# Ledger of designs, part 10: VH-VL binders against Uncharacterized protein Os08g0218700/LOC_Os08g12160

Target 1, 194 residues: Uncharacterized protein Os08g0218700/LOC_Os08g12160, of Oryza sativa subsp. japonica (Rice) (q6yue5)
Amino acid sequence: AKEEKPVVVLPPAAAPGEAPSADAAAFVRSCCDTALQADRDGSSFCYYHLLPYAAFFEGNQVKVAEVAATILSTNLWVYVDQLRKVQGGAGKGDPNLNACVDDFSVAAGENITREALQSLGRLAAAGNGKRSKEDLENAQKWIKGVEKPYNGGIGKASGCEIGYLFTYSDDLPAQKTLGYTFDTASSLINHIKL
Key: E = the ipSAE of ESMFold2; O = the ipSAE of OpenDDE; V2 = 0.75 times the mean of E and O plus 0.25 times the DockQ between their complexes.

## First folded at step 5 (VH-VL)

Design a6 (from a1 with heavy chain Y101S G102Y; framework fv_firastotug; at its last look DockQ between E and O 0.65; V2 from the best seeds 0.00; counts 0 for: pae E 8.1 > 2)
Fold by OpenDDE, look of step 6:
Structure a6 (fold): chain C 194 residues (1-194), chain A 120 residues (1-120), chain B 108 residues (1-108)
Amino acid sequence: as target 1 above (194 residues)
Amino acid sequence: EVQLVESGGGLVQPGGSLRLSCAASGYSISSGYYWSWIRQAPGKGLEWLARIYYRGSTYYSTSLKSRLTISRDNSKNTLYLQLNSLRAEDTAVYYCARHRSYFYWYFDLWGQGTLVTVSS
Amino acid sequence: DIQLTQSPSSLSASVGDRVTITCQASQSVSSSYLAWYQQKPGKAPKLLIYDASSLATGIPSRFSGSGSGTDFTLTISSLQPEDFATYYCQQYGSSPWTFGQGTKVEIK
């Protein structure tokens, strides 16, 4: 199950040459600025990466989080795949790398990802109505699972220390992308209110 | 604008402890980022000491781990650093700083620093 | 730990000069996770370059970074009066994150 690629579906992005409406673009900008607050670079990343999907959001902030989460899930899988390659090569036998692969693999798992995205979908569908606390908790739980390998806390008896991941690869494009996409998704999910 | 302001520096005797504060404004330290303490001995380079995640997890320099504690008070939007069993070599300007992002451990925001002098 | 050694430790230059500072790592720095900082007396370091060659926001284009593996370089194409300072490299490819000893750029 750990090796299965999550089935995630993004909404259709705008076709080349098709720009979103000014209102749709402004909504994305607003959501990103609100979620990322004083992080200008993070907000910009959020904006430009979510802008292609602007027409899908229809003024619903949860939909923005949903798309961001979907993108994150894809990037998680790509990153885990790269780490596994390292694990089979230069990093073979390293317990820290193994721990990181395990933690990220769990976070990238198809079932847990699907459940989180479905919860976000239900939250989005609620619109201005009452949102389910359980669904919000499910989404937050998923994000916490993704966050786990980033913690690198000294209080952990075992687990991933994110700083050690850097030593095994000269170039991990997925790692950099994952950082920004995680910041984006995490921030947007954390700003969902009941 | 996000700002960091260190305080609590001064003269301390060997064997004593320091407790430094870093007051953040313009951004809630509980809302995001990684935050670190970095020190610089007079006329010397920079040394990373400890970091705390906005969600509370901590990470320490191995060499100083037994003496260091990084913490935060969300209600005061303030970071803290405690260093015990002080030695003369702990004399330094202590900075609080913000990491750019999760996989980018360079520092894009710094406080002005606070000087700690360890002397008998 | 990765040790970073900068060269030279100090240099004298004139306004308009091309200045080059090197940073050598004791081992390969993964993914070129190398940053450069400028520090003036009594001030905190200021980020100049990240990821070895990316210019930080608000930094003049006369600053540039290059390198990979163990060897990195900071270049100031045309030194300005405000550029007299101490410069530090920092690696963040491995924990703990470490800094070079610094290079002081002084006026000739």
Scores: ipSAE 0.020, ipTM 0.661, lowest interface PAE 4.9, mean pLDDT 88
Fold by ESMFold2-Fast, scan of step 5:
Structure a6 (fold): chain C 194 residues (1-194), chain A 120 residues (1-120), chain B 108 residues (1-108)
Amino acid sequence: as target 1 above (194 residues)
Amino acid sequence: EVQLVESGGGLVQPGGSLRLSCAASGYSISSGYYWSWIRQAPGKGLEWLARIYYRGSTYYSTSLKSRLTISRDNSKNTLYLQLNSLRAEDTAVYYCARHRSYFYWYFDLWGQGTLVTVSS
Amino acid sequence: DIQLTQSPSSLSASVGDRVTITCQASQSVSSSYLAWYQQKPGKAPKLLIYDASSLATGIPSRFSGSGSGTDFTLTISSLQPEDFATYYCQQYGSSPWTFGQGTKVEIK
C-alpha cells in the first residue's frame, strides 16, 4: 500500500535576478553560521539554499528552520520514491535496500512530517520572544526519526546502512543533497531557543 | 577554530603495537559526522585505513582489518587508532580526518599528522 | 577497488599559466563522487573540489573541476605562487575510498 505524500508549502522564492536586502541576507548568513559553526561547507549550503526565501524570514529564526524542514521533507519523499524504483529494478532482493526503504518510508511518513511542520509553523507564529516547548519537541522528535536511517554505518548487524546504497547512487540523485538538507534542518531546529 | 591534533607517533619496534590519538577541539565528535584515519608513507601517496561513524559503526581497509582497531572516547573528545603486529611498511605520517556527510565521503578537516617510524 | 591514475605525475609551470591535471578511474565513479586536494610539503591535504566540480568554501575561483564517469580534470586558470604543491584526486563512489598517486606542480 502506498502512503500519500505530505503536502509541502514553501513561501515564495525570490524572482530570478531579484536580490534580497543586505539585512535579509545577513540574517540568513547569521542563522546558518550559528547553527553550523563547525561546518564551513554546510553553513555555505544552508546559506545558498535558504537565501531565495530571505524576505520571508523577517528576523524570525523559527521561520528559517521551518523552510529548511519543508525542503528536507520534500527531499525525503523524492528519495523514498527513488529507493522504491530501485527496489523494483536493479536492487530487487537486496535486504539492505529493503531495510532502507522501510526506514526512510517511516521517516517520510505523512502524519509525523505534518505534525512537525505544523509545530514549527505554530512556533514561528508565536513571535521571536516566546516559543512552545511541546511544539519544539515535536520537531526534534521528527528529526531524530529522520536521523535513524541517515546515521547508519558499514558493519552494522541490522537495519539500513546508507553507505551500502552507493551501489545504486546513479539511480538515487536525491541522495547527493540528502546529507546537506538533513544537516541544515536538524541544526537550525536544534538551535531554536525557547 | 576547529582543529584535530594527532599524537602517539615516534620510533617503534617491529612486531609491537601503536596507539595513536586524535584530539578534537572547537567541535564535538559526538555531535555527528564520521571520522577516518589516513596514512602517507614518506614521499608517497595517501592511503585510507579506517572510519568510525558518530553512532559507533566501523569499517576497515581489507588489507589491514585484522591489525586495526578504530575507536573513540566521547568524554575526551578523542579518536584512536590501534595498529598491531607492526612492520617496516607501516612507517608513515598518520592523519585523522573528518568526513563531511555519508555519501559526501570527502575530507573537509584534517589533523596535522603524526610520524610513526617502524625500525629494528 | 577503483584505482585512480593522475597525469602528469609532475609538471613545471610559471605564475600566470593555465594548469590542467587529469585523474582517470579504472571503472566508473558513481554520481561523480570525486574530490581534489592540495598538499604542501610538511602539511596536511586541503580540500579544493568535491562532487567533481563543486568549489569548497574559501577556495579561490581560479580552481575548477570537471568530468564524469572515468575521466576527471582539475584546472587552475592562472597559477599563483601559493599554488605550487602536490595535488591528489580521491573517489568516494565505492568503498574503499581511494586516492590518485599525486601530481606535483613545480616552479619553472
Scores: ipSAE 0.159, ipTM 0.664, lowest interface PAE 4.8, mean pLDDT 83
Fold by ESMFold2, look of step 6:
Structure a6 (fold): chain C 194 residues (1-194), chain A 120 residues (1-120), chain B 108 residues (1-108)
Amino acid sequence: as target 1 above (194 residues)
Amino acid sequence: EVQLVESGGGLVQPGGSLRLSCAASGYSISSGYYWSWIRQAPGKGLEWLARIYYRGSTYYSTSLKSRLTISRDNSKNTLYLQLNSLRAEDTAVYYCARHRSYFYWYFDLWGQGTLVTVSS
Amino acid sequence: DIQLTQSPSSLSASVGDRVTITCQASQSVSSSYLAWYQQKPGKAPKLLIYDASSLATGIPSRFSGSGSGTDFTLTISSLQPEDFATYYCQQYGSSPWTFGQGTKVEIK
């Protein structure tokens, strides 16, 4: 039977009312501010959405990137599910929506996502100067795949243009946060030191 | 202290071409954001022309796509706009501007603008 | 394409007046993806409001935005001398992005 599940699970988040140590919170702030410099809204999103996981990071920026990538993958999986529902309903017959379902489904694919997240896991386990360039490139390749629908557009026979999906925004609640989760993960991955 | 400064405006003949520059300082144009060109004809509203994503992808207004090229030189931290086959209606102040990624497409930083005049 | 029509196209007001400017979209603007800009003569536009009602960094609280669907408003609760300008709405709910034609606020 066909199953569509997230590739990996997030570490336990802090419960409401729990606070991380000042040092753990400061580390998350530093990673987000560094990766999303001069983007205050993006850095704020990064901080507040990763803060619940602060105890997991242990001063390791790659673990921050790994959790951000995991959040992106789960958001992407939820978004594809929402897109398919719109495709069967209000968006039936819309060629742009069909292209977007196809493109995002490729980006949410179990194998490419697993490979990227496993590569990030290996990068997190390795020390500075011992990190594989190939593993970083695998994670970056996945990020480029997620980016593809954002760069499709007007006049393209089969390309997804995400701007036209805003017509369905009430049926796509994951859409608004997807861009932020993509920017967070992409920026953090691109700041990994080998 | 991010700044955008446009240059290359002036008087141009119909049928000619223009190439405008937008020099960025305080932020690398390859590190984030979308970077756009927007124009404003005298006494008229604003018209978005083109954008380039920080990773290099480009997007154009469909009405001008055949005459318009947005490009950049990352080593000079500079955006460019090329507009060919100029007409009188291309007379405008041309601005470069940026917006944050996918869902916040409002323009939070603008250059000073450069005036292009196309004489009939 | 979503066309934005502002009303009025111009108005005259005195310092201290309450000013309301409307922006009507030709079709619904999803998730209230609408911004407002202020432009003074010879200067670039300045962002005031985003997402229909959120104040941009450094914008005084006398500016407010509201609305959803096809009808949006910008309100200046007590007009100041520096507020005499032209105001534009912009939608980013669907490509292509479009702007309203502007509303000029003049001194009476």
Scores: ipSAE 0.012, ipTM 0.530, lowest interface PAE 8.1, mean pLDDT 84
ESMFold2 (binder alone), look of step 6: mean pLDDT 89; pTM 0.894

Design a7 (from a1 with heavy chain H99D L109Y; framework fv_firastotug)
Fold by ESMFold2-Fast, scan of step 5:
Structure a7 (fold): chain C 194 residues (1-194), chain A 120 residues (1-120), chain B 108 residues (1-108)
Amino acid sequence: as target 1 above (194 residues)
Amino acid sequence: EVQLVESGGGLVQPGGSLRLSCAASGYSISSGYYWSWIRQAPGKGLEWLARIYYRGSTYYSTSLKSRLTISRDNSKNTLYLQLNSLRAEDTAVYYCARDRYGFYWYFDYWGQGTLVTVSS
Amino acid sequence: DIQLTQSPSSLSASVGDRVTITCQASQSVSSSYLAWYQQKPGKAPKLLIYDASSLATGIPSRFSGSGSGTDFTLTISSLQPEDFATYYCQQYGSSPWTFGQGTKVEIK
């Protein structure tokens, strides 16, 4: 039986025109610059998209990674829906598109996404307690699963060749942000300290 | 700050081989991204030659694939390009560059380039 | 393959002038996957614009990009002496990735 899409919940974003505190904004900048030190555009994307949640982080870097992962999860789910729509229309009968739908559907699947987000939630909640290596590994496993179809040519077991998806790019608007949301979540998760 | 420094250029003879190096600093080449070689012949535009993914997969320009080898040494944080059977048309400045992966195939950091002149 | 043609091939302008460079694609560039680079004599290209209109980090706000489909434009709103360079467009909407032939900007 196929599972329903994962339910993802973001903390409240700041209202339009509501500026975060200087300390809260500086914390987001620091997290993004550290995680994406050698990626100027990625660091700026990270800062811009996470800044609305600055008050929620309260100096906790794992909460920053958790929100980034939640945003990636939403983008993946939207992307899979767009791929399925193309599969039923302009891309009907395209074997590469079919392989990509399958691979990204696995990455966006309810169980793997829920496990990764719950693991990040436990890491965030640990505070001064012991952070679980297994929880970090669960989040990292999810990220590796997303990376496999997304970056094309990685361990060619997927059958999905992302270069051919450019044929459908105008019908796949989530594709444009998927790389940045992936880089942001991946980098922040990999900078979590146990 | 990411810095890329190419070396190995100079005057080479037709029919010979070329081995270029690109030393990276400020980022580990084994940690992410694709890494490319791009050349520019005098008075001409840019031509992409080859890329390597940080996990090891390699990709080549169709017109040059039989003459090119891209490789890396993670311990030296260095990329390499080997080009065989050189001819005058291979005269160019050779750049290494970091290319973003996924759906963003643009080049965000470039080396300063190394000039290769193929002449007898 | 998508071929990119830039116009003009060269131009001269005074400091403070508004400069526009166009890039025309032989086929539609999906999702506006187009970048602009600046190359000064003896130097490597430098990324200015990506996704047709997104300003790269550290690039002055006088640079802007626009366009979609087959017609793209790079604009420099108030030309500075350091803007003497050759400018290239690059598409990544369709494999293989291709570059334009370049536009040389000479400051009067």
Scores: ipSAE 0.117, ipTM 0.648, lowest interface PAE 5.2, mean pLDDT 84

Design a9 (framework fv_firastotug)
Fold by ESMFold2-Fast, scan of step 5:
Structure a9 (fold): chain C 194 residues (1-194), chain A 121 residues (1-121), chain B 108 residues (1-108)
Amino acid sequence: as target 1 above (194 residues)
Amino acid sequence: EVQLVESGGGLVQPGGSLRLSCAASGYSISSGYYWSWIRQAPGKGLEWLARIYYRGSTYYSTSLKSRLTISRDNSKNTLYLQLNSLRAEDTAVYYCARHRYGFDYWYFDLWGQGTLVTVSS
Amino acid sequence: DIQLTQSPSSLSASVGDRVTITCQASQSVSSSYLAWYQQKPGKAPKLLIYDASSLATGIPSRFSGSGSGTDFTLTISSLQPEDFATYYCQQYGSSPWTFGQGTKVEIK
């Protein structure tokens, strides 16, 4: 059976030329600077990519993490689609690429992604002190699973070696933003307060 | 401020071994990033040697893999490079450097000051 | 391995000059994964440009990068006294990561 791609929904983005309120923009900057304190470039990426959703956050740091996680999920699914196209074309018959497709397909899978995003949604809806430790752990577990194929999985028998995947990089444009979207989501999730 | 300080360089005999250290301050090496060793022979360009992911995975330059070991001690916030079977061509300034994870972030945004290794009889 | 060749190997320039340094790859560099570094005598390299054209934090706007595929360029629009240094390109589009041989920018 073919795996269904996860359904991911982003909140409405600001209209072109429509600036967020100063307070909403400052909140995004604060969240990004706090989560990515030692990483100026990562904080900048976080700020500019989450700024279009500033009105949605309403001073809620978990909503910032939820949107970042949704962007990461979308990036992962696009990347898996690109990997599968390479698998059917330029990389046909390559066992290392096949192993890599399998690893990223698990990480981008519908059930694991849905569970993580639902956990973040519940955390966002709950007030401080009412947030479930289990929901935070579900989100963190998903992040560790995502990290595995391109970082923790590289150097193992998985075949997802960075040098090998670079052979196909021109066919994998989503690869370019994968690290930034991962760093943003991972850092924001790890800064959620229970 | 995040800083990297290398040490352990000096004069070493051909065929010997050397262990270089890179002490990190202002950031825990167990919290993120990849950490690399890069060398520069006198009057020559830069050569990447090895990297370690903050969760422990290690990667090596193919030409040097059999002679290099990259490691870390999280409790000391320190990275190490062990180089065996030293040759005159290993004479270089050795740098440790930080880079982000993922396929699109292999540029080095933070460098240590370097430590000189001289291999001579 | 992707070999990077910088041109020229050295150049002499005056303050206020426009300086252009090229980096040619033996094979196409995927996704323009190319960085430029500045190294002053006795110091560690400093990141200037990444992803071929993105200016690193704290780097003056007189530095710019361009290019894709096999041909990349670093430009300094108006050379300052502090810009006399050696410049290196680095590709990270294919393992192993490789550096160019360097271009020394000297006072004329």
Scores: ipSAE 0.013, ipTM 0.568, lowest interface PAE 8.3, mean pLDDT 83

Design b1 (from a1 with light chain S30K S54Y S95Y; framework fv_firastotug)
Fold by ESMFold2-Fast, scan of step 5:
Structure b1 (fold): chain C 194 residues (1-194), chain A 120 residues (1-120), chain B 108 residues (1-108)
Amino acid sequence: as target 1 above (194 residues)
Amino acid sequence: EVQLVESGGGLVQPGGSLRLSCAASGYSISSGYYWSWIRQAPGKGLEWLARIYYRGSTYYSTSLKSRLTISRDNSKNTLYLQLNSLRAEDTAVYYCARHRYGFYWYFDLWGQGTLVTVSS
Amino acid sequence: DIQLTQSPSSLSASVGDRVTITCQASQSVKSSYLAWYQQKPGKAPKLLIYDASYLATGIPSRFSGSGSGTDFTLTISSLQPEDFATYYCQQYGSYPWTFGQGTKVEIK
């Protein structure tokens, strides 16, 4: 049986070995350096992972944030699937892992993710027109929801704090990039100007 | 310039306590990094002590967890380490260091260190 | 705890030499979560390599890292005067995070 097309898709990436224009590459570098000023490794991750989409951005910083958010949403869904597999296998009966699965499942929920990505799409489409404060707030709300389980429950230890999951790290490959994809999307969204 | 500067070191008495500060400048510690304290006894190697996320979750070295408290004050952009029941073997240069979360616990930014000497 | 043992504890070398330092873990380091640091006298450590083989930003290409599991290596392909220092490995694959004892690279 056939299902509806995936709601979330990335724009076409440049072919392997195909170089972006100098202007397009410089724009990605500028966006990443501005958003991740205090984090040189994070800025480099941002640059190299968004560079394949450089031609799509067309000088629009919101499009950069939108692609970063789309990558994050995909990585979150992969991560939740990996967490659930561990929960059914190696981590069966671990209450901290169970709490983590619950918290990330909420953060990666279809409705909140769809709402955030659609809001970013509307902001990107506005270009130099009037951007909606409500749309920016929707995207920021989603990011805060992801940050809560990712960073240990807003000031208290939780089962989702990444150090508690070291036992399962080989079964959670999506976790290795989650921090960088989160920081990239969060920083770029928070640098959107209305 | 992005930097960390430790303070609070000096000569301290055995059995007492110490409180070290780490002032961050050029960025906000509330921007979403994890932070650790690491020490180095004169002529010896590095020993990780404790880490904190800017929102307060903490981890401690198993050998020192009963004697350590790591904390932060976001309004002062400052990290702290409290060490109790000081012994001669606590003599070391104490560093604060930044690392990322998400399996990114390598240290990409270090303070200059502050020397603590414990002697009677 | 995972114990890291570096070999050698010290070595003497000349400018232009190829230097190899090893770091052996008492048990497997998950996901090759191992970093290398350089420390000069009186200074804080500086990150050189992370995730066993990835060069940190601003670090010269003469530095390289390799390895997985329990055996890791730092290589300096052509030693420069500024490279005389102590080098430390650090694992972050298992809590608590631990460092090797250090390898001092001295001028011959």
Scores: ipSAE 0.012, ipTM 0.564, lowest interface PAE 8.3, mean pLDDT 82

Design b10 (from b1 with heavy chain H99G W105L L109Y; framework fv_firastotug)
Fold by ESMFold2-Fast, scan of step 5:
Structure b10 (fold): chain C 194 residues (1-194), chain A 120 residues (1-120), chain B 108 residues (1-108)
Amino acid sequence: as target 1 above (194 residues)
Amino acid sequence: EVQLVESGGGLVQPGGSLRLSCAASGYSISSGYYWSWIRQAPGKGLEWLARIYYRGSTYYSTSLKSRLTISRDNSKNTLYLQLNSLRAEDTAVYYCARGRYGFYLYFDYWGQGTLVTVSS
Amino acid sequence: DIQLTQSPSSLSASVGDRVTITCQASQSVKSSYLAWYQQKPGKAPKLLIYDASYLATGIPSRFSGSGSGTDFTLTISSLQPEDFATYYCQQYGSYPWTFGQGTKVEIK
């Protein structure tokens, strides 16, 4: 079944040929290295994918987490669209695929996603020392909800792990990126200081 | 720096059971990633055995599922592998490894391994 | 299960040589979910390449990977003394995750 997609907008990326300042680039590098310290490849993914937005961050780590979360939400809806396309075609009648569509549709729901992004926006606007614990917990709850499809995906049809969907992997290109975008958003959100 | 140290190997008789430990340092096993056990028989290639996700979900090699249990103790930052009904072909170096989090599973950190010899 | 066959099983090379190792899968490896590892005697494997062509952090640029579908290649452009080791491919595109039998790179 069809569901409404959240509408999310990224800040403007740097223009072609426009290099970020050394300070802005160093800030992105520092945020990514701190959040993904034990994951060198994930830290590099974080750096290169957030670097286009470096001028937007203005030394504010919560803005880095907010952009990462926005990218994740966009990738989630692309993935759900790909899952639904497979469900209507090659995967028609597959109970594992049906469970996966259901689980990710709930996790990527419009209201849940909007509330998480709004909470991150409020944290970013508050500045140092005025950040709401409740807003951080709302963002963390959303991240846990996105993780739920991975955790439930083993040994039973109620889950949505890559192992159940290997037959359809070529039709699910967003699946490859989802792990990196999830790690980036999750790690940056969990490194927000109140 | 992430370090993994396996222990609990040694000589064991066929039909017995073995519990291996993997002590992690430099990263909390409850904070992320998949954590796996992989073995290598002397002079042979690598064989993946089992993994546990940092939130607790487990997945096993189909051929060994009935004999394996993967578990962890977050307070000790330690991963475990229980192997029952031991056979001579279970003789191998057993490695603990960290699997990249997300939809794909490649291993970025490995322990040095612990030798298990199954012989009478 | 996807079976991975590496070729050659062993080779002899000299420092400065270009070394090529292939990994052939019995079925298509989806999304190029293929990694390469280096293992020295008595040591644990070390990740070199992931997703068929991405160089792992800290690995020298003389290592490169390529391929898709059933045919994958690891190349060492100019072999160094520390590169004498056994190399393994691993697929994670289909459960169960499987490894190749290994390729031993020996000194001539």
Scores: ipSAE 0.012, ipTM 0.556, lowest interface PAE 8.3, mean pLDDT 83

Design b13 (from b1 with heavy chain Y101G G102Y Y106A L109I; framework fv_firastotug)
Fold by ESMFold2-Fast, scan of step 5:
Formats: structure tokens, sequence, C-alpha cells
Structure b13 (fold): chain C 194 residues (1-194), chain A 120 residues (1-120), chain B 108 residues (1-108)
């Protein structure tokens, strides 16, 4: 694939045994519950995985979306690496797998990911001030790029939907979290207010 | 509380067709991503029939795929199962079920079931 | 298709007993994608265990699951009166997804 692995940076997570303040934890819960509405499992995944970064958010929902997007980016590239290993072994010659590797490599690629994460960073830095619609659209474009291969967009009878890749599931552990990391990032980004 | 209610069952003549509905409440079917239909003949075990993904893909039991169509209407929060060319052996309680979540294929929520009787 | 065979087909046990039900697959079940369900007469099945060993929400800790490959086990550590039911295993490692024939548990 022509896209390079993106450089992805997460803020420091809380050390083992270091609890966030009650207010910081409540903020993460509120953001996750709002973004994922009736999806209790998705909201719980969102809360559990973003809680380690609670001190970083400082009441800023865009920072929550930024961290979620960074986690998705990491999960995507781990998944692409796993897909490439399968492509070189058990899945060699599978055209659906080849298309999935290509599409997820583009979605996880350096340029589109860097632009999306930098756009979210600029939105976060603006706080509740003037937020750029172009920056939000950049993040949303990236999410749509990820959604296409994840939802089997490469073909009606094929695609990267887990049902078409079940044969390789033992070699694709990142696949198990991809849906939740995608939905968390997508929902939080789509709840950013300008 | 999330609930599923099946409807559309009843007595059908052999060779006929039937459309079952599964209405979800307290929950959006789009949030669950995957949904299945399962049946159980009186006094017998469970048989998986079909599953559907939120944005399109369907998969069917190999023995029944020519006679089944699974579909959904997100705006009505409802799942459907169309049964064609019905036989006496299709007599069963039909359940709709939600898959637990992303890549968690187990059925965590089941409807109450609707009885389909195929008899002359 | 993967055939699931449960053993025993039926059993009777006393309250407080440890009950073990096995599920054997005709082929290896990928990723331990196997679930256990409880069904009481006239009711829909209830999820007990998913992915071979994970306890479902709201299910008492006396239920546990284990196994991989072709051999899976459901254990009830101390049988209660409300545990009278039929238990089913289900695999989702390979299409079509299939269920075992069921095990009836009767409390004396």
Amino acid sequence: as target 1 above (194 residues)
Amino acid sequence: EVQLVESGGGLVQPGGSLRLSCAASGYSISSGYYWSWIRQAPGKGLEWLARIYYRGSTYYSTSLKSRLTISRDNSKNTLYLQLNSLRAEDTAVYYCARHRGYFYWAFDIWGQGTLVTVSS
Amino acid sequence: DIQLTQSPSSLSASVGDRVTITCQASQSVKSSYLAWYQQKPGKAPKLLIYDASYLATGIPSRFSGSGSGTDFTLTISSLQPEDFATYYCQQYGSYPWTFGQGTKVEIK
C-alpha cells in the first residue's frame, strides 16, 4: 500500500492506582452517554477506554473526541498489520482480503489520519471559542473513509465486514475492538458543536 | 428496558408464504448492528435461520436459504423474516434475537417468540 | 456444518449438587466462539455464557464455562431450584451457526 503508518500520540494515561477526580470521571461518563445514547455497551466501552485520560479532558468534549480518534487510529493500524500478516499467509490470494487491506490502509494512512487528528487538535485548542467547520469536516471525512470498508463498502457480496473475514478471526484480534473504537470516535466527533 | 416482540405467526397452508415482524422497543436496531432469526419446533431444539447487518449483509442457514429473506426497516425499528414455500416441518416458534454487540455473536436479548403452524 | 453434541442428554440432580454439561463439536470452533443458553418451559432462551467463558450480565456466579477447540463445558457449582431447565450450547465460529441438541436438568 502507498500510505505510510501514521505517527499517533496519546496523552499520558493515569498510572495504575491513580483515580481521576469524581468530576473528571463524571464528565467522561456524560460525554459517552450523550454520544452513544441508547447503546449501553458502546457507552460502557467508551467510558472504560477513555477514563484513563480523564484528567486531560478539562471539561472539553473535543479533547474526548480527539483521544477517541487517536485510539481508533491506533486500533486501525494494528488491524491493518494483522490483515497484512494474514494476506501473506492463510489469506494469500483472497481478493476480498486484498481489497480490505488496500481500503483500510488508505483509511489508516498517514496523510488522512494526520489531517484528521491535527484538525481535532485545532478544534480542541479553540475550546468553546471559534471552531473551524473545515476542521470538523476533515475529521468527519476520515471517519467516513473508515466506515466504508468496515461496513462492507467494497462490494455487496464481499467487503471487510467481520462476517466475510470470520475464517481468519484467530489471526485478527484487533477486529474484536474495531467496531467499538470506530463507533466511539465517530459518535464523539459527530457530537462536536461549532 | 430493551424488548423484542415478534408478530405475524399463525396457521398457514403448505406451500404458502408468511412474513414475520420483530418490533424493538427501548432500543434502536441500528445500535445493535447484527440481528438473527432462530426457530424451535415443538419439543425440539434451536435452529439458527438468518442474520442481518445494519447496513446490508445477510447470511442464511444453508438448508433454508432459498425459502428465506431477512430484512429490516430502521425507520420502523423492525426486523422481518419472509418464509416461502412453507412445509409442515416449518411449524415452530420463531424468535428474533439481538447479537450482544460488535464481534460478540451470542444472542443477549430474545423476543418472546411467535408460533407458526403449517397445516392443511 | 459443525455438529454440536451435548452430554448428557438429561440428568437429575439434588439442590446443592455440582452439575457439569459438555458440548463436543465435530470440528474445531474458531476463537472459542461458543455460548450457553438456559431455556425454561414456555420461555425464550436466556444467555448464560458467551465466548466460551464470559459470564453474561445478570447471571449468577455459580454458572461458569470453559473449553476450546472441540470440547466445551458448562458448570453449575451449586444447583438451585430455579436452575431446572434445558441448556443449549451454540457455536458461531463457522457458518451456518449451530446449536447442540440440549441437556435437560431436573431437580429431585
Scores: ipSAE 0.006, ipTM 0.524, lowest interface PAE 9.2, mean pLDDT 82

